# Designs tried in a protein design chat: VH-VL binders against q9nrl2r1430to1533. Part 71

Target 1, 104 residues: q9nrl2r1430to1533
Amino acid sequence: GGVHELSAFEQLVVELVRHDDSWPFLKLVSKIQVPDYYDIIKKPIALNIIREKVNKCEYKLASEFIDDIELMFSNCFEYNPRNTSEAKAGTRLQAFFHIQAQKL

## First folded at step 23 (VH-VL)

Design p9c
Fold by ESMFold2, last read:
Structure p9c (fold): chain C 104 residues (1-104), chain A 121 residues (1-121), chain B 110 residues (1-110)
Amino acid sequence: as target 1 above (104 residues)
Amino acid sequence: QVQLVESGGGVVQPGRSLRLSCAASGFTFSSYAMHWVRQAPGKGLEWVAVISYSGKDKYSVDSVKGRFTISRDNSKNTLFLQMNSLRAEDTAVYYCARKPSYSRATHFDPWGQGTTVTVSS
Amino acid sequence: QSVLTQPPSVSAAPGQKVTISCSGSSSNIGNNFVSWYQQLPGTAPKLLIYENNKRPSGIPDRFSGSKSGTSTTLGITGLQTGDEADYYCATWDDSLDAYVFGGGTKLTVL
């Protein structure tokens, strides 16, 4: 809830963005590039949106921040077959996130 | 063998209409977004339109917006391009192409052989 | 003018190596997967390279792709007369919300 917690959220999202496997997650999927995406994924979320929400202090609880990050990975695994570069990147970035989230 | 076969091209005067078809075989057509790409004589490739695997969502490049409509019939494994108000600049070989339905995919494989549309007075 | 810039032509002798460059911006090549296509005279384009540097089955390893920053390169070694074709780079452009192709490069083997 306070300033310390928001600073930790910012630090974590910055580390996620800088990770080599962040490329599928930096911004929302374009509906023109992938026109089926929003028929399947009803709660779209991406790192740029999460970072904006941290900056605007929209997360009142750490669980809300964690839920958005986990939703981002869940969307990736729901849409993309497991053998795709996107899903493999999601698996690696999610593992990194779980390690970093122990610090919250 | 995965195949895409276009048909419906021809010679028409400006302002007329044509409907292109693309017959798909050798893969689960309803699992893929489908695209049209065109190539004017002696020129490079230009992406034209995309349709979602269900057919619900359709998008096209600005130069054809309002004139061309992409559609599909999944029961017949067929992709269509309805081309209205044709202009000389629409003269091209039209290819249908398949793209993987992955969240960041950008490549086309396979392509059809193409069908030629000529718009001339 | 194409969003992605390629040289209009390149040439090299049989058995030699050639590279074909393709330049773009952060909104296209910089942020998105690149693909390369071969178009033999009178034929449809054929996928050579996807996801910057991967080859589909049936494409020999003398074809290679690379990407650095906002540029991508197709490499062809052991040139053969059958490699004479037009070559196109392609990617997604975030700003245009469109797939974009380079203008094409005509390869002559002489």
Scores: ipSAE 0.787, ipTM 0.914, lowest interface PAE 0.7, mean pLDDT 93
Fold by OpenDDE, fold request of step 24:
Structure p9c (fold): chain C 104 residues (1-104), chain A 121 residues (1-121), chain B 110 residues (1-110)
Amino acid sequence: as target 1 above (104 residues)
Amino acid sequence: QVQLVESGGGVVQPGRSLRLSCAASGFTFSSYAMHWVRQAPGKGLEWVAVISYSGKDKYSVDSVKGRFTISRDNSKNTLFLQMNSLRAEDTAVYYCARKPSYSRATHFDPWGQGTTVTVSS
Amino acid sequence: QSVLTQPPSVSAAPGQKVTISCSGSSSNIGNNFVSWYQQLPGTAPKLLIYENNKRPSGIPDRFSGSKSGTSTTLGITGLQTGDEADYYCATWDDSLDAYVFGGGTKLTVL
């Protein structure tokens, strides 16, 4: 772990952000754009927030980092029906993440 | 069929009040955030206000803050816009519009036929 | 002026193809889905395109949308007299925290 693990988290976040299907996850949903989002999603999170946590060394275990990423996807699937572009993108990105996470 | 029907428009003098209504049918009204969008005569479209599905959260464009209030009655499938202290620049056709409940959606569908508000001295 | 920039007018003869451009910035078109609306004279706006290039049911494939960078384009092929209308692009603006529209384009069928 330690510095090496931190670098692995950083790299994985970079790869997620650069992925074509990252667009639903890059930033938090606006309260004005989707005024009911936060009534449904109680633990909002996005890649920019996760990146910040990585930079602040808030993840001591790989499992903690993975949990936040999974939460991000869970939120997407909770709010968006399966046939939406958001959910479809999430499905693909999550699959990518799962492959990359095996390297941690 | 999904339908929105606005009403309540009219001609009023500056400083007066008007209350618009939008009757929704053909869908689960209480599951959708609803919007008001207006269009001044011969001009483009301007977003005015949004209200969450429950009515708990409301937002509006700065130019109408403190004067306009968006609300809804889900038991009656009706959206409202209370307009106080009306100004000449508020003259427009007012449309109610539904927003799909997707986290990154940016479009409105459908729109009502609109109701005309004319503020003139 | 309008946050999104459209040409004020375009024209073409029946059967021809027309394109309507809509230019924005990274905070709106660059980061968010765009939609297009048709407004026939004396009527309410009608959704033509959503999520950059998707057509709602009932919209013919003569209408198409595309997005590149901070700009979007509405394409209309096989132009018909009934297509004469105003067309508006729209999206969300992250910096303004608001829904934004183009100024509208009046399409005249010659």
Scores: ipSAE 0.900, ipTM 0.958, lowest interface PAE 0.5, mean pLDDT 96

Design p9f
Fold by ESMFold2, look of step 23:
Structure p9f (fold): chain C 104 residues (1-104), chain A 121 residues (1-121), chain B 110 residues (1-110)
Amino acid sequence: as target 1 above (104 residues)
Amino acid sequence: QVQLVESGGGVVQPGRSLRLSCAASGFTFSSYAMHWVRQAPGKGLEWVAVISYSGKDKYSVDSVKGRFTISRDNSKNTLFLQMNSLRAEDTAVYYCARKPSYSRATHFDPWGQGTTVTVSS
Amino acid sequence: QSVLTQPPSVSAAPGQKVTISCSGSSSNIGNEFVAWYQQLPGTAPKLLIYENNKRPSGIPDRFSGSKSGTSTTLGITGLQTGDEADYYCATWDDSLDAYVFGGGTKLTVL
């Protein structure tokens, strides 16, 4: 919960956003673009929302931050078949996240 | 083979109604959001409406909102467009189109052959 | 005016190559997958390119797509008279919350 931990969350979110495979996760899925998304995904989350929560100090525990990031990937894999560009990007970004998260 | 076939176009006076149908085959129709796209004579393409796979959620472009209603019957693999209060500017070829249900998909494949609606006095 | 800007026409001789440009913004091409459609005279649009540079099965590799920044380009090599058509770029626009199409480019093979 200290200053060092909050700086680590911000740095990790920045690295995720900069990653080439971040494109499916930058913002929430549009209900008009994909009208069925919110019938399947009940806890939507995206990197812009997570970054805002870090900036507002809304994460009290590292586990809360990690849970939101993992929820983001879980939503991707639940909604998108494994052979889609979205799911493949999710797999690669999640692997990158796990490597970076070891540094927390 | 995946196929979409529109019907129900015709020539009508302004203020009248038409109902378009789109028969789908060769894929699991109930797994896809379905769309209408139109093309006025000599003009480009304009997205008109979308309906979710269950039919529960419907969205349309502002110019037709309140006048056109998209619907579907999954038991008959059929998409519909009810067009009320037709105007001259609604004159176009109307295409039904399928979009993949992926979270970031932006492309339509396939398109139907189109059905022509002409609104004239 | 179209949200996505394309030249109204392009032309080239059989066997040559041509490119068709499409310009948009950060709310569409800049952050969304781009598609290209071919519309032969009197027919429905046909998907030519999806996800910026991928070809559906049955589309020959002389058709190519690319994207840089807020612009996308369709390339056609080995032009044939059967390539005479209107070509449309298309994508999602997050600001308008709508699917958008370019105004179309008429390709003439002379």
Scores: ipSAE 0.779, ipTM 0.910, lowest interface PAE 0.8, mean pLDDT 93
Fold by ESMFold2, fold request of step 24:
Structure p9f (fold): chain C 104 residues (1-104), chain A 121 residues (1-121), chain B 110 residues (1-110)
Amino acid sequence: as target 1 above (104 residues)
Amino acid sequence: QVQLVESGGGVVQPGRSLRLSCAASGFTFSSYAMHWVRQAPGKGLEWVAVISYSGKDKYSVDSVKGRFTISRDNSKNTLFLQMNSLRAEDTAVYYCARKPSYSRATHFDPWGQGTTVTVSS
Amino acid sequence: QSVLTQPPSVSAAPGQKVTISCSGSSSNIGNEFVAWYQQLPGTAPKLLIYENNKRPSGIPDRFSGSKSGTSTTLGITGLQTGDEADYYCATWDDSLDAYVFGGGTKLTVL
């Protein structure tokens, strides 16, 4: 949407990237590192891609931005068992996101 | 117990082929990506290739691309490495290794005992 | 050689502590989980440490791992003669699109 909304999206993405539990989400999973990832995850997304979409004004509604962030967490929980470091980080970062997203 | 056992190594002349096998037991083989790692005599470890759990996706280090093909038969719990056009620099102990299928995992556990390939005249 | 740099050798007496360093870059250690392997003479590598500082079942707490920036360290306390081995750090390198291993460190207990 507007200038304030774009600024809010960017600020939120920056806070997610800064969070200690962002490490599984900073960039897309490498297909060579984890060759089965894209057999399971059909709509891959990561914080660097979301940040680029914000910078290029590709989100027209706050719901579209929120949907991409929630997709990122959903992919994490779909691929990774709940007791893995990735899923635990996802749980903590998602909780942080829900607090910050109340400002939207 | 979880176990990986390699076989198929030997002494061959340059330009010849070998097929390595790795028999897996004690875990659900079809749930894991599998890898080959090699170690030249007196040298360190070098990652060679990976195959996805379904066998659909395969990748290898540039030095063996077009010559080595990783494959698997999930019905027989077996991983393979077809090595064509062998060169002296391919002389090594070849290990199969399992990697957890977590999105950021970088470690191998377990490793097989290894099988030795010697390429010389 | 390897993008991960380890000292070629270290030594210490039985019962002492030793650390083995491994230096990399932001394309590997700085942003990826690190593992450490022990390779006893004539044997396959065995996982000692994964995810920077975790031990698999069966690895005693004398073995520890840590990571700071682009460097990682394996610590071994209460050294035993059975700890004589080669030790390798390992990780993923996202600029090479490959798994990478350090050159190895030979530990001598004397």
Scores: ipSAE 0.771, ipTM 0.911, lowest interface PAE 0.8, mean pLDDT 93
Fold by OpenDDE, fold request of step 24:
Structure p9f (fold): chain C 104 residues (1-104), chain A 121 residues (1-121), chain B 110 residues (1-110)
Amino acid sequence: as target 1 above (104 residues)
Amino acid sequence: QVQLVESGGGVVQPGRSLRLSCAASGFTFSSYAMHWVRQAPGKGLEWVAVISYSGKDKYSVDSVKGRFTISRDNSKNTLFLQMNSLRAEDTAVYYCARKPSYSRATHFDPWGQGTTVTVSS
Amino acid sequence: QSVLTQPPSVSAAPGQKVTISCSGSSSNIGNEFVAWYQQLPGTAPKLLIYENNKRPSGIPDRFSGSKSGTSTTLGITGLQTGDEADYYCATWDDSLDAYVFGGGTKLTVL
């Protein structure tokens, strides 16, 4: 990694957050709102967490950054059935991410 | 048909206890988080408590903490609310309600018909 | 008193359109799905709208929901006498870490 990659990660996170389909992913699910979420999802992650990791320079490789983003989507699809608004939003956002990630 | 039926309401004096039940049918009860919501006479709705599908995780509103306990028996498709140290302000119709298992869902469906709890001296 | 603010009452004649507003903040309506419930006199609340603008099965398209910023609106067209009820908005509040409701709106059909 380097300064250019770090900037690229930052920009990509900003673009993801601004996307209309980012709403399921902006922050972690509340334990009170969804008390069974963390019984199913063992590695929870969200865009705010990923942003913090970027800011702290915790991603040394682009693959590490991509892995966390993919984990975020994987969690969504694991918990939410395919026909839910969450899963549909995730599908669209993931497609957007895949296009943008090719520019890294 | 999906159905929830509350029972156990009644008239009690302050400081007494009461246990409410909610019988579920028409769906896989053990797959859903369940809630209690109450409504004081002539007032609005107030969320009271939630329990996870397995019963492992429980949460409640601050005003009932230490006094109310939510629980469930999945083998009997029944939700419970143990109410201790009852107060006049606990007087309300108590509804059980099902929460859809989506990560960002905020609604309840369906609701039971409710059971009335009256706390008065 | 309620976290979400609704007008205490609205009224209209049969066949007319009515709207019920629900105002919140960035920690609830601004960030979360909104639901609406109908409560007929002497009955339990019934889900009317979920995820801001979706209708459950059995709810006619006369009922609609919309959301903008930190506010939401329930719309009822072709008002019928049977629509006379209390209506509640509801959502999750991220700051309070709790489910929250509006104070309710009494709809009277004139």
Scores: ipSAE 0.881, ipTM 0.954, lowest interface PAE 0.5, mean pLDDT 96
Fold by ESMFold2, fold request of step 24:
Structure p9f (fold): chain C 104 residues (1-104), chain A 121 residues (1-121), chain B 110 residues (1-110)
Amino acid sequence: as target 1 above (104 residues)
Amino acid sequence: QVQLVESGGGVVQPGRSLRLSCAASGFTFSSYAMHWVRQAPGKGLEWVAVISYSGKDKYSVDSVKGRFTISRDNSKNTLFLQMNSLRAEDTAVYYCARKPSYSRATHFDPWGQGTTVTVSS
Amino acid sequence: QSVLTQPPSVSAAPGQKVTISCSGSSSNIGNEFVAWYQQLPGTAPKLLIYENNKRPSGIPDRFSGSKSGTSTTLGITGLQTGDEADYYCATWDDSLDAYVFGGGTKLTVL
């Protein structure tokens, strides 16, 4: 919604990127590295893309921002079995996000 | 026992074709992307190609694009590499390899024993 | 010269420790999981280390891996003559859109 919300979105994205468990989420998965990824994940998203959308004021509502962040985690859990390093990182980062999102 | 066994190597003249096979056993073959990696005599390892577990998506290193085609038959648990227009620099041991289907995985396990391709007149 | 740089050879006596270095860049080692492979003469590569520092089942704990910045190190303690092999670091390179390997390090146990 306003300047305050845009600053809050940017602050939250910076905190997510700085978190030790951000490594699976920093950039989109490479189609060459993981050729099956985009057959399963139809709405790909990553922190670098979310950060650009914040910078370009593409989020009209806080719910749209939250939806992209939750989609990022949902994609991780859909593609990766729960016992993988990727899914465990996703679980920890999502818990951190839920705490931070209470500020919105 | 998880196992990969390559076959189909041999000696061929430049410009000719060869088809490699890799027989998989001991795991659900159709759940994994599969790869070819080669090693020229006395040299290091070079990644060649990958195929998605459905066979729908295929990618290869630039030096073999248009000449090599990776494929698979999931009903026979078999990976293939069709090599056309072979050149002397394609001379190598060719390995098939499995990679975990995790979004950030970068390692291969297991590898087959390799099959040797020699391109000379 | 390969994308990942390793020393061409290292040597040590039985029972000693050796380390093998591997240098890369932010497009590979700096931001991607690293693996290490052992290749005994005339055989296929075998996975020793994955995800920078993890060992698959059956690999003894005298093999270890670490990563710092854009470099990675394989450590081998309690050297045995059976450890004579070529050792390769490997990872994904985001700029090349390819899997990349170091040039290999020949370990001699004297």
Scores: ipSAE 0.772, ipTM 0.915, lowest interface PAE 0.8, mean pLDDT 93
Fold by OpenDDE, fold request of step 24:
Structure p9f (fold): chain C 104 residues (1-104), chain A 121 residues (1-121), chain B 110 residues (1-110)
Amino acid sequence: as target 1 above (104 residues)
Amino acid sequence: QVQLVESGGGVVQPGRSLRLSCAASGFTFSSYAMHWVRQAPGKGLEWVAVISYSGKDKYSVDSVKGRFTISRDNSKNTLFLQMNSLRAEDTAVYYCARKPSYSRATHFDPWGQGTTVTVSS
Amino acid sequence: QSVLTQPPSVSAAPGQKVTISCSGSSSNIGNEFVAWYQQLPGTAPKLLIYENNKRPSGIPDRFSGSKSGTSTTLGITGLQTGDEADYYCATWDDSLDAYVFGGGTKLTVL
């Protein structure tokens, strides 16, 4: 862990952000754009938030980092039906993440 | 068939009030955020206000804040726009519109036929 | 002026192809899905394109949308007299925290 693990988290976040299917996850949903989002999603999170947590060294374990990423996907699938572009993108990005996470 | 029907428009003098209604049918009204969009005569479209599915959260464009209030009655499948202290620049066709419940959706569908509000001295 | 920029008017003869451009910025078109609406004279706007290039059911494939960078384009092939209308691009603006529209383009069928 330590510095090496932190660098691994940073790198993985960079790879997620650069992925073509990251667009639903780059930032938190606007309350005005989707006024009912936060009535449904109680633990909102996005890649920019996760990146900030990584930068602040808030993840002491890989499992904590993975949990936040999985939460991000879970939120997407909870709010968006399976046939939506958001859910489809999430499915692909999550698959990518799972492969990359095995390297942690 | 999904349908929205606006009503309540009319001709009023500046400073007066008007209440618009939008009757929804053909879909689960209470599951959707609803919007008002207006169009001044011969002009483009302007977003006015949004209300969450439950009515708990409301937002509006700055130009109408403090004067317009969006609300809804889900038991009656009706959306409302209470317009107070009306101004000449509020003259427009007012449309109610449904927003699909996707986290990154940016479109409205469908739109009502609109109701005309004319503010004139 | 309008947050999104459209040409005020375009025209073409029946059967021809026309394109309507819509220019924005990184805070709107660059980061968000774009929609297009058709407004026939004296009627309400009708959704024509959503999510940049998708057509709702009932919209013929003569209508197409594309997006590149901070701009989007509506394409209409096989122009018909019934296509004479105003067309609006629309999206969400992250910086304004609001839904935004283009100024509209009047399409005249010659």
Scores: ipSAE 0.880, ipTM 0.953, lowest interface PAE 0.5, mean pLDDT 96

Design p9f
Fold by OpenDDE, fold request of step 24:
Structure p9f (fold): chain C 104 residues (1-104), chain A 121 residues (1-121), chain B 110 residues (1-110)
Amino acid sequence: as target 1 above (104 residues)
Amino acid sequence: QVQLVESGGGVVQPGRSLRLSCAASGFTFSSYAMHWVRQAPGKGLEWVAVISYSGKDKYSVDSVKGRFTISRDNSKNTLFLQMNSLRAEDTAVYYCARKPSYSRATHFDPWGQGTTVTVSS
Amino acid sequence: QSVLTQPPSVSAAPGQKVTISCSGSSSNIGNEFVAWYQQLPGTAPKLLIYENNKRPSGIPDRFSGSKSGTSTTLGITGLQTGDEADYYCATWDDSLDAYVFGGGTKLTVL
């Protein structure tokens, strides 16, 4: 079961990364680019970090994987106003994720 | 209504110091990261430094590290650039610029009119 | 010397269309939003385009931006004499961990 779940996580991350709305989430925000980001966001995360965790088999449960993905979106919505491109992309990508996550 | 006004430029000899100011108005200054960008005579634009909204985090381009210090006084809606050990290559128009608070924003808006710094012997 | 590469100059007659190219790499234009600035002679830069193709309030629609791969293009239609200026592309560079600009393009209206 674990091997199958890992493969599912890997596949889902690949699909998320390839999505057109993944651009806000591909990597962590630079401290120089956005100096105030980490004053607001206390648990930063991105798809590249999640991918690494998957590759390292750090997710024992699907719920743990889902929690990190949801955290990623939560951070986006916390920092970015609703009308920003980042928030809009996040909304669409999250909807896509919710559909795909049903397969887990 | 949003406006940035630089001041403090002048002519100085190498090794001297100069302090630039940027007065902000028309927006909540304390909510925005602020930047300095400079432009040497007849040359392009070069990013110089950034400071977070609170003033806690500061970063600068390598060529000015140890010599330039960016700071701000939110109670006075003012951005500063302390320039020490000035060199001829620091000669430029210095602009202050506001950065929108979006996680992937890459643009500045608005820019001040700039203040001229000339370093010559 | 500039991280982003622009042609040094372009020219066209009034009413014509001009395009200004800006080429970068995967660490900047390829992965980040691009902005364009107009700098009229003796003035400060003014934001023309942000997030690749969005215009700030007050910028007419004859100014346009597009991005493809690691390059971006500023388009100006219905060229006016008042458009004579320097134009700069700009973005963030993930590799350098810094804001970067093109070398600038001088637009001459013939």
Scores: ipSAE 0.882, ipTM 0.953, lowest interface PAE 0.5, mean pLDDT 96

